# VH-VL binders against b7kms5: the designs that were tried, part 191

Target 1, 80 residues: b7kms5
Amino acid sequence: DTFETVRNTIRIESEVDESLRQLCHEERITKETWLEAAYLYLCEKPEELAQVIQLAQERLSQRKAIADYKRAKTMQERFL

## First folded at step 10 (VH-VL)

Design ua10 (framework fv_maftivimab)
Fold by ESMFold2-Fast, scan of step 10:
Structure ua10 (fold): chain C 80 residues (1-80), chain A 121 residues (1-121), chain B 106 residues (1-106)
Amino acid sequence: as target 1 above (80 residues)
Amino acid sequence: EVQLVESGGGLVQPGGSLRLSCAASGFTFDDYGMNWVRQAPGKGLEWVSTISWDSGSTYYADSVKGRFTISRDNSKNTLYLQMNSLRAEDTAVYYCAKDIFRYDSWTLDYWGQGTMVTVSS
Amino acid sequence: DIQMTQSPSSLSASVGDRVTITCRASQSISDYLNWYQQKPGKAPKLLIYYASSLQSGVPSRFSGSGSGTDFTLTISSLQPEDFATYYCQQSYSTYTFGQGTRLEIK
């Protein structure tokens, strides 16, 4: 009897990954357990959870804008 | 359930015009980009055109630029492709496809059944 | 524009086989590569996005790998329903599809 787990593939900003990897090394934990702990902690803190969701929405919008810009720039480069 | 249903295909003479429609349901149409992708009989897939969720940006393959116009009516959840100056090489099944932005990339996650356009005299 | 070349153009395989299809981009596209499956008379279906991410509802026997210019789609144990044409597609600059790989029953 242990935890049942699922495998996920996620892509995150390289600078964030580097920082998180350093934190996990210093504290002797894994990225998987940190993610689980962070989510569980935030579920107990509705005000903090709302702030995190807002930040996530802002980061998602920023990535979309960057992707749109990248596509437009490369299209212009290829077709002009 | 996401559904995309194309219509408007048919037989048209070279130099003619045709307008394709794609009726969308099962998702918030206004939040996603839409695309046309075609496939000539027995051949592979070729991207034709993309329109952003707000109609602010449109993109076209070089083979159709100046002849085709992509548009959408978000109040009717409908995507359009106006095809002018049609050529024999435009003969293909035309698919409507929804895109999605995940992480920092665009992917075509749902496709319609396609509508056949035949350009022949 | 970015050209996508698939290899092989066709292959024959048996149920239970491990099948590998490759895709090469004419320039680096990072991880902006998607894989689609198309069965005869049907619309394409998304299998893999971002080179290696499995689309929800797609069986785990499908996997993608690679980055930059060289990409691979693997089916670990071929099933009867997997006989189809497979297309790679770059999304780094607009969309360009490979020519397709026809997977045929041996």
Scores: ipSAE 0.006, ipTM 0.688, lowest interface PAE 9.8, mean pLDDT 88

Design ua11 (framework fv_maftivimab)
Fold by ESMFold2-Fast, scan of step 10:
Structure ua11 (fold): chain C 80 residues (1-80), chain A 121 residues (1-121), chain B 106 residues (1-106)
Amino acid sequence: as target 1 above (80 residues)
Amino acid sequence: EVQLVESGGGLVQPGGSLRLSCAASGFTFDDYGMNWVRQAPGKGLEWVSTISWDSGSTYYADSVKGRFTISRDNSKNTLYLQMNSLRAEDTAVYYCAKDIFRYDSWTLDYWGQGTMVTVSS
Amino acid sequence: DIQMTQSPSSLSASVGDRVTITCRASQSISDYLNWYQQKPGKAPKLLIYWASSLQSGVPSRFSGSGSGTDFTLTISSLQPEDFATYYCQQSYSTYTFGQGTRLEIK
């Protein structure tokens, strides 16, 4: 009958979350329906999907780099 | 500085119940996902359950679904595992573990020392 | 469920040796693979996350590589404190641990 749903919790950068929340409020939709619509739209646009995946990979690499930088900075602070 | 201390383990009969607690300190507890991982005597590691930072999402291994409930009290910096309908195969050391990043909830950077749960008649 | 298989199940080595442990996923997990070290009677310790990122405080002799389905943990020059059991774990979809590799003194 109705669509079966699952509950998910994901961690998103606060700036992105705030911007998305504002968009959803203005358009009178929910974050859940936005996420579903965005994914479904991209699945029908292979070239655009590939670009989004590339951006996701770049953002993931940035998070790894930040973690590595924090470790290096801790070593420098100890030397000081 | 980060510390996780488990308690509540012990001997229980099959069909019984037990509640485990994990007291956290040294980090902002309400920003991180928390996990329970178990290890049966002489065996490897088995993931049991995960709870998000806001309690909005919980996940369970198929072997414990419907019997175990993970929860947290962010005001007390404490993680819980309510275990019902215990079976002999639930006998294990239960570890509390913290997610490494606020934006990655599936990697465990700090673990408690574990608490032993023995299910035997 | 994603299955994780480690090879070998046990390995004997001497101090100073280069040691390699392999982990294989039943499907592609990108680089969402972690490595843990566990000594008898102690909790596991995170060594490497996201296939190749060394955890703070872990000696540089430990390194990880791989992507997709095949992953490797390398210890470049084995020290006495490195004799332990090593576990890989996928973080692509929930958690699945490998069965472990016991590293023993020769």
Scores: ipSAE 0.000, ipTM 0.603, lowest interface PAE 15.7, mean pLDDT 85

Design ua12 (framework fv_maftivimab)
Fold by ESMFold2-Fast, scan of step 10:
Structure ua12 (fold): chain C 80 residues (1-80), chain A 121 residues (1-121), chain B 106 residues (1-106)
Amino acid sequence: as target 1 above (80 residues)
Amino acid sequence: EVQLVESGGGLVQPGGSLRLSCAASGFTFDDYGMNWVRQAPGKGLEWVSTISWDSGSTYYADSVKGRFTISRDNSKNTLYLQMNSLRAEDTAVYYCAKDIFRYDSWTLDYWGQGTMVTVSS
Amino acid sequence: DIQMTQSPSSLSASVGDRVTITCRASQSISDYLNWYQQKPGKAPKLLIYEASSLQSGVPSRFSGSGSGTDFTLTISSLQPEDFATYYCQQSYSTYTFGQGTRLEIK
């Protein structure tokens, strides 16, 4: 009655999701609690948090490149 | 907070030209693709043009190709639409909209309030 | 060119109702389907992206489902602020919008 949550919907790489699902199954935890625990742990480890942020920035950069490629390829297929 | 502020709309005669501007703030402008989408009075939404984050790619709807030119100035956080050879069919509210590149999709997450372009004699 | 067909073109409902709007693509678009809400005189607002992902800040009563050619937007318990026009949009091959569904007070 003192606990409040927010609902989020996210999409992640299927390979990562498969690995995370397997981990959660083996350890008998949920994706929700794993995400909370991982974030809280990293907040107590500034150097490790910085490394995770760096990896996230790299993944975001790759996502942008893929989006640009997808747009170019789709328009090429449409207008050729 | 993300804001997109449009300007440059107005009344133009058929065959005339008009330049629209969209001033962006509250996000890293040069990281995202930008779009123009229009809506004729009482009608639905119609995509007009898209420009990539680095201006390396531009795309146009068939109805405006050859007449409209999309451009951006990343140093000024501003998107432009140069409209030439305007026709009555171009009468619409023109919206500036930001794309979400983090989601690997052509998704428009923020929109300006729109600027009215009326092509009439 | 991918055609998007929305049904119904309009519907009347009461506060508290469950409302479903459908969208059909002329060819498979996988899950590259977005839903927008537009109120009179205002710009569209993104509700759902990639068929079922709820945009940040959008109430949980909104949900999307479907893949391939058939998609639905559901409002589980209609609120007064939900009376608006809803548009689907494919993002598989450029941008094609559906014709819109106008949700009106019964």
Scores: ipSAE 0.000, ipTM 0.632, lowest interface PAE 12.8, mean pLDDT 85

Design ua13 (framework fv_maftivimab)
Fold by ESMFold2-Fast, scan of step 10:
Structure ua13 (fold): chain C 80 residues (1-80), chain A 121 residues (1-121), chain B 106 residues (1-106)
Amino acid sequence: as target 1 above (80 residues)
Amino acid sequence: EVQLVESGGGLVQPGGSLRLSCAASGFTFDDYGMNWVRQAPGKGLEWVSTISWDSGSTYYADSVKGRFTISRDNSKNTLYLQMNSLRAEDTAVYYCAKDIFRYDSWTLDYWGQGTMVTVSS
Amino acid sequence: DIQMTQSPSSLSASVGDRVTITCRASQSISDYLNWYQQKPGKAPKLLIYGASSLQSGVPSRFSGSGSGTDFTLTISSLQPEDFATYYCQQSYSTYTFGQGTRLEIK
C-alpha cells in the first residue's frame, strides 16, 4: 500500500560487509533500511553527497583496475 | 536508443586485408570500451578483441594476435578492426559489441547486426 | 587461458518444461560469468550478468546460479520464444565463450 519494494543483489567488500553487519546488529536495523536512510539523508546534503560520490568513483576505479590487472596477467602468458 | 552498425565486410582472398567499421549512436561513445566478437557459419561465438574507452589498452585473442588491430576514433563515434593476412579460418560474421562494467565485471550489453567476412580463393 | 565448456550441446524440450543448461570453467572465475541468448540470424542478447543478475527486460523465468567453476542457467517454464542457442561467457580475465547449447522443440 504505502511501500513497494524491489529486490536487488549487491556485492560489497567483505570487510565493509562485516562492519555494516555489526552496526546493524548493534542498532537493531537491517542493511536495506540503513541503505535507504543513508541515501535519503545524503540527498538533503549536496556537499556530503558529492564527497560520497567521489569515494564511490575511487572504489569503482580500484575494482576496474583489479579486473584489468587480471586481463593483463592472462595476456602476458600468451604469444604467437 | 543505442545502435551499433557494422560495415566493411565482404569477400577477400587468403592473405588479403579488410577493414571493418562500427558506427555507434545513442550513448557517450568515449565512456565505454568496445569489442569485436565473431561467429563462423554454424559455429559458436569467439571473442576477437577489446579496446578501452581511451585506446590506452587493447587485448586480442591468440588466434588473431599480430594480424588484427583494433582501433577507435572517438570524434567519429566509430570502432575499427584492421584485418591483415586473412585466413580461411577467419570467415565469420563479425559483431561489434559495447562493453559495460557492471557488478564488478564486464559484460557485452549491446550488439550490432554483424557484417559477413568471407575468406576464400 | 580460461576455457568454457557447456553441456549439453543440444537439448529438446516442450513448452512448460523446466530447462537447465550448465557451464564449466577450466579455473575459478568467482562469479564473473554472463549468459547470452541468440536466435537464428540475429545478434546475441544479454540475459544474465555476474552469474545471477537478470538483465533489464528479460523475463523472470530465466535465472542463473553458481560460482567458482560450475554455473547453471535455468528456464523455469519454457515458452515458444525461448527456443534459441544459449552461450555462457567468462569475464574474469579476458572474454571466452562456451561452445553454445542449442535448445530445440521436442
Scores: ipSAE 0.056, ipTM 0.756, lowest interface PAE 6.9, mean pLDDT 88

Design ua15 (framework fv_maftivimab)
Fold by ESMFold2-Fast, scan of step 10:
Structure ua15 (fold): chain C 80 residues (1-80), chain A 121 residues (1-121), chain B 106 residues (1-106)
Amino acid sequence: as target 1 above (80 residues)
Amino acid sequence: EVQLVESGGGLVQPGGSLRLSCAASGFTFDDYGMNWVRQAPGKGLEWVSTISWDSGSTYYADSVKGRFTISRDNSKNTLYLQMNSLRAEDTAVYYCAKDIFRYDYWTLDYWGQGTMVTVSS
Amino acid sequence: DIQMTQSPSSLSASVGDRVTITCRASQSISDYLNWYQQKPGKAPKLLIYAASSLQSGVPSRFSGSGSGTDFTLTISSLQPEDFATYYCQQSYSTYTFGQGTRLEIK
C-alpha cells in the first residue's frame, strides 16, 4: 500500500525538456509521473515499444557522433 | 551486469613487450568507446589511451605515444593494449574502462579489476 | 595539457561529518569534470559526472558543484563505507586525473 522512490539525475536535450515541461504544466502533472506512465504504457504495447527503442538507439548514435566530433575538435584545437 | 576482465599482465624486462586484453560482457560492446587507465604502486590514476566504438579514432597520453597501441575486436568483445619498449615507469596496475558518451560528456562508468604490469630487470 | 590539483591530499573525519574535497583545473573545462571513489585493492567507481550529475545508484549524500576551474565534491553525512580515496578527472580534452584525496577515519 506504499511505493518506494529513487532519485535519479538525467540529462535530456533542452528543447525536449522545455516541450515536456510545458506539457506537464498544461496537463497539471509532473515529469516524474509522465515518465513512469509513458514507460508503463509502452511496456504493454510491444510494437510501439520496439519503435521507441529504435528511436532511442538512433538518438544515442547521433549523440555519440556529436560527442566524437566535439571531442576531436577540442583536442585538435588544444593539442595542435 | 557489466563486466570487464583484464589479462596479460606480468613481469617483463625493460625494452620488452606485453599485450593486455580486456574481455567485456553485459553491454553492446561496439556501441561504446573504451579506455586504458593505469596506476603505479602507491600513486594516482593516469589515463593511457582511448579508442572509439568503431576504431576510427585512437588517442594516447604523451608518455606512451609511439610505444603503445590500443585496438579492439568488436566480434570478440575484446579490447587490447600492445605495449612495446617498456620502461620502469610503465610499472602499474592497468585498468580497462568503458566510456559513456552521455549528454556530450565523456565519463568512465565501468572499470575492470586491473592487471599488474611490472617492468624490472 | 590540462593539470588537475586536488585539496587536501589527505583528510581525517568521523561518521556523520560533512566532508568537502576541492579540485582545480589549470584552464577552464566548463562542466567536463567527473568524480571517482577508489577503495584499497579495488577499481575506481564513478560517483559524479558533468560536475554535478549523480551517477545512478550512488547515494544522495554525495554531491558535486562548480564550473570553469574550481570544483567541489561534498559528502553531507559521512558513512563508514565512504572511507576511500577520491579522484577528480577532466574530460574536456582527453582525460587527466587529480592526484587524489585520501579520506581516513579520525
Scores: ipSAE 0.012, ipTM 0.677, lowest interface PAE 8.0, mean pLDDT 87

Design ua16 (framework fv_maftivimab)
Fold by ESMFold2-Fast, scan of step 10:
Structure ua16 (fold): chain C 80 residues (1-80), chain A 121 residues (1-121), chain B 106 residues (1-106)
Amino acid sequence: as target 1 above (80 residues)
Amino acid sequence: EVQLVESGGGLVQPGGSLRLSCAASGFTFDDYGMNWVRQAPGKGLEWVSTISWDSGSTYYADSVKGRFTISRDNSKNTLYLQMNSLRAEDTAVYYCAKDIFRYDTWTLDYWGQGTMVTVSS
Amino acid sequence: DIQMTQSPSSLSASVGDRVTITCRASQSISDYLNWYQQKPGKAPKLLIYAASSLQSGVPSRFSGSGSGTDFTLTISSLQPEDFATYYCQQSYSTYTFGQGTRLEIK
């Protein structure tokens, strides 16, 4: 049999990555298979999926705000 | 298909004014920041200005601050650059470029074809 | 203002060569660095974002590396369509481009 796969590179918070890496090591699974399983599981659980999407939106908004703050701060510091 | 089409460039006298427009299509314009980047003939790229999706934040290069104003009309999917007190050193091709936030950073993922602004007597 | 300096300013190479272009930031920008390709008379095209992530549709012979202040763009086997000017750009705080590296046929 055959799996058709695609290679993806993603950036996640270091603390989350460390925790996920430890979980994968302890359970003898890979980050790739964990990601696939998590997504497939949540697709069958609409209430839980909605909560995950909300958390993802909040985290994305926080990252954008931090990056925008850094932009604004550097522009302000240029006039010191 | 994402498309950005600049217009409004031309020949202007030093001290004059010009307004550039960028018509956007193929994406949800209101969800993305927009940018102007210029390139003087035979020279490199220079970032000019950025505007957030809601016009709540605007940023300018020191070389244009106080003279240029970036704005947008989300109902028309159009980005603008009002250029006042033009100098010879503002002569450049002006590109409209779309922002995208990925990997906790911004990149300019799509660019228009550019419009030429020439400031001379 | 964060300054971006590229080296070399110009480079001559032959098809099949491995080409490396470097970019240095005046202060640490983590991996908030993008690479763009510009062909004569055309708008720039995004090649690499976040120092090492390849933009969709860009050939795998292009790669980026680095963090902090020192970054590199590598073309593993130069093709005729790769002769262009290459720009690095920091996105850590607004945007600043390097001066560009013009890649010319030998």
Scores: ipSAE 0.170, ipTM 0.790, lowest interface PAE 5.2, mean pLDDT 89

Design ua17 (framework fv_maftivimab)
Fold by ESMFold2-Fast, scan of step 10:
Structure ua17 (fold): chain C 80 residues (1-80), chain A 121 residues (1-121), chain B 106 residues (1-106)
Amino acid sequence: as target 1 above (80 residues)
Amino acid sequence: EVQLVESGGGLVQPGGSLRLSCAASGFTFDDYGMNWVRQAPGKGLEWVSTISWDSGSTYYADSVKGRFTISRDNSKNTLYLQMNSLRAEDTAVYYCAKDIFRYDLWTLDYWGQGTMVTVSS
Amino acid sequence: DIQMTQSPSSLSASVGDRVTITCRASQSISDYLNWYQQKPGKAPKLLIYAASSLQSGVPSRFSGSGSGTDFTLTISSLQPEDFATYYCQQSYSTYTFGQGTRLEIK
């Protein structure tokens, strides 16, 4: 009967944020409630959840690679 | 409970060598990069070295390049810093610190208590 | 080589005061800036990451702001346990710390 909430800060791709923001406006929902609903729905759909996890893993790997590239480039420029 | 415990510090003469260890517990050690950060008495923090989760990448501050070697043993959850050709300027407390990738950046989210290295004759 | 400069190097304040510490990067680092707190004889503790994101367990009186080259750490109502040295650190390339700001009792 009560909702205890936490504030989370997340960074997502700007084009994804724009698309999600438009969806939430058109459907009269919030990003917070969409995220909760999407997660809860996927928890009941193991096959779909697995596909989403795989996409998330791929996107995380790409972001890490970009961060590692920046780190390596900076060190290379310093020591060349 | 994440814990990082440094050891191996002590008194060493200029030109000497010393090996520091950092024992990690409370997290999956081989999922994270690790760092050494030092602090001379009464001075600020200076990043020393970074090693990736798989030891595939290592990075060093200019002041220690060619003299210090960072390594890790994932089977023992232990990080190392081999320090050679030590100078008086290397006198500092050496902290072990864990990397975390969040918000598209690397941060140092947990630190050990530090181990004191004194380079003096 | 990205240099980080903090201002002031030290300041005196009283419990209940609003305190602001600034940090400037020698080049744009977007929001890849972290803040740490260090008490005497202790290891540093992460307070804020990505310029404005509060680390879990850190009191809400701490906040960060800024982007590009100019950043601030604010303590809205200073508590006795907040007297410490504060460091900014860029994570845009590798790690470079500012020289630190010592927050002392007035």
Scores: ipSAE 0.238, ipTM 0.800, lowest interface PAE 4.4, mean pLDDT 90

Design ua18 (framework fv_maftivimab)
Fold by ESMFold2-Fast, scan of step 10:
Structure ua18 (fold): chain C 80 residues (1-80), chain A 121 residues (1-121), chain B 106 residues (1-106)
Amino acid sequence: as target 1 above (80 residues)
Amino acid sequence: EVQLVESGGGLVQPGGSLRLSCAASGFTFDDYGMNWVRQAPGKGLEWVSTISWDSGSTYYADSVKGRFTISRDNSKNTLYLQMNSLRAEDTAVYYCAKDIFRYDAWTLDYWGQGTMVTVSS
Amino acid sequence: DIQMTQSPSSLSASVGDRVTITCRASQSISDYLNWYQQKPGKAPKLLIYAASSLQSGVPSRFSGSGSGTDFTLTISSLQPEDFATYYCQQSYSTYTFGQGTRLEIK
């Protein structure tokens, strides 16, 4: 059969990307197939899916806080 | 269009050294493992070495372990093979080849034209 | 290391013939077996990957089969451009090529 695919670009933490790339190389899989497999696996495990969603929410909050800090710092430097 | 262009081959004395280069274009070099495969005149193909996308893993044929070093510079889209302690038996055309994982199998989907290394007096 | 043995080392055939080349691995490699074609003075070209999957652009007269240790490449109706040397290659643990099978005109 033929898979229909969509092209997505995403921005992730460099340390996570490096670790995932190493895992993919060692296991002879690709990042896109890892993502698909992880999602499909978690969809069959509601309790684990909920935990992953919570971690994702926490990481998103951290990224927003960092972005806010960087914006504030840039504004201060521009003002001076 | 994927292109792999080898260079650096030539005549070298036994015990000497040579460094081969492979310039890659037409694909995201950083996402793929790369390979060196050689072929002695009139003989079959012999896999020499593999390097992972990030240089974190390297593999060598037993015939070249300790003498050859595979490396890459992802900022220059270039693969290298440092060959030391060369022997007459290393005389061959050296091919650069890109690997890809597809349908649960690694395969060499694109090859360069090769560069000739001759080890003789 | 995994050793690959091809049979025969050479064979003679005529245009229109059905040609079969075999490859044996020294240990089970599942379906991690590729076939390449090499014409004189040229780099190898991928024909078959994952034992039986046809590479894009390769004529349908080429087919591969097998799993584990025994593999076969078949050309159902040989054409003039098919006279070449054929190599199997395991990709289960690094890469090892068979010694090659030279297909020549009868």
Scores: ipSAE 0.000, ipTM 0.588, lowest interface PAE 21.8, mean pLDDT 85

Design ua19 (framework fv_maftivimab)
Fold by ESMFold2-Fast, scan of step 10:
Structure ua19 (fold): chain C 80 residues (1-80), chain A 121 residues (1-121), chain B 106 residues (1-106)
Amino acid sequence: as target 1 above (80 residues)
Amino acid sequence: EVQLVESGGGLVQPGGSLRLSCAASGFTFDDYGMNWVRQAPGKGLEWVSTISWDSGSTYYADSVKGRFTISRDNSKNTLYLQMNSLRAEDTAVYYCAKDIFRYDEWTLDYWGQGTMVTVSS
Amino acid sequence: DIQMTQSPSSLSASVGDRVTITCRASQSISDYLNWYQQKPGKAPKLLIYAASSLQSGVPSRFSGSGSGTDFTLTISSLQPEDFATYYCQQSYSTYTFGQGTRLEIK
């Protein structure tokens, strides 16, 4: 049978991207196949999946806080 | 199905006041920031105001700061815009818009159909 | 504050044409740029986010490109339902819209 694929755009932290690129180069895999494998592996391990989701939630909260800070800083600069 | 329905628009004289409402459904209202964006007849879009999910942060365009107040009632899934000291330049269709945080940015992913505010004699 | 300028302000095209609309930011915004479509009497609809990512449900004939200060929206084969006004919008710090580009039937 054949795989149907979709193209996605993602933003990740620059340091994480550099580290992931190095891993993929050394193991001779692609970022696409690593992402697929990691997700499929974790879907079969609910306790580990829960830990990954918690880390993701924490990282998302940090990114939202930074974005909100940038918004607030822009408002402050308008009145200074 | 995400739905945003604005109401409260109408004709008002300069110096008057008006309160707009936006009824939200089809998503968890208290998880998202909400926005007002306006469009004067024949003109482009202008962002007016933003409120965070918990009402902890509010932001306003310079043109409306001190005159408009954004608020929300999460128990009623409703967004409000209190408009005071209205000017002819405030004449516009006012859109309610939901934001979403995605790709380290805020985007306005769903919009209501708008309510017309006309400020004239 | 970040100013967004679109060109052209209006253009006329025929069904099947390839159409290109450009947007310029007054300072670098990386790829924090969105494109919206607005039909007469209707609310704006999100087409593209992060400069090049297609919103769910939007036809593949729409595409976006660019980074920094210069951005492009392309419609590869114009359809009758595509006649509308298009707006770019930066999300780098706050929300600033371009003035809009009106796409009209030739």
Scores: ipSAE 0.194, ipTM 0.786, lowest interface PAE 4.9, mean pLDDT 89

Design ua2 (framework fv_maftivimab)
Fold by ESMFold2-Fast, scan of step 10:
Structure ua2 (fold): chain C 80 residues (1-80), chain A 121 residues (1-121), chain B 106 residues (1-106)
Amino acid sequence: as target 1 above (80 residues)
Amino acid sequence: EVQLVESGGGLVQPGGSLRLSCAASGFTFDDYGMNWVRQAPGKGLEWVSTISWDSGSTYYADSVKGRFTISRDNSKNTLYLQMNSLRAEDTAVYYCAKDIFRYDSWTLDYWGQGTMVTVSS
Amino acid sequence: DIQMTQSPSSLSASVGDRVTITCRASQSISDYLNWYQQKPGKAPKLLIYAASSLQSGVPSRFSGSGSGTDFTLTISSLQPEDFATYYCQQFYSTYTFGQGTRLEIK
């Protein structure tokens, strides 16, 4: 009857982390339980889940663009 | 052609440390998540750790949390696994493996040859 | 963790046989299941991803099916090079492998 858990190390944007910490403090919940509840809630709502996945894909694309820019800058500085 | 070449394995005493490396070639390394999977002699496959393309997310199996650290250097196309506080049950062949789709997906389309880590006195 | 159980643990078959290996998840994983082949002394090779998608370069005699908790890998006409250990793997929540099914020559 005990929940079996796993530990993950996840890095998120500082601004998002600060906002989530504030929410958890005010509502007297933990980041872990908020993440579990949010995911379980969205699994019951396919339309909303699809919107969240779209946002996640956009955020991932932005991180990739930044990485691409950093590589291009490094190449320029080495050869120019 | 995609190639993954592991190195750094060997014999180590219980409580010791090793750092494994995986040299990647034949694909755009920084577009893909990377993984370490191990296999004890005569046993099945066990996931150890995963790192996203940008090092923004790392995941660990419960058996290695707090002892192992996964990292990558995208400028060198190299994946690492720092293993501390090694135990006899960590004895295994350690495989480096690449995610199939760009970024991270936990689906492993290419694997290295593996490097043997033996933890024994 | 999501537990993956394969059956049988081993089976013996002859060239030309139709072989079926099954995999069961402890909870629903949709179609987030992969199949791998490992030959003795070699690294694993991806055969099927997302329950039913055949990986490029894998012979068409291999097929996967299933969703939710029950999954099947089928080899329609066994060839000599197919004698190996087969593993399923869920990727719904991190990932876990089944214990493997060893396919041996009869």
Scores: ipSAE 0.000, ipTM 0.602, lowest interface PAE 16.3, mean pLDDT 85

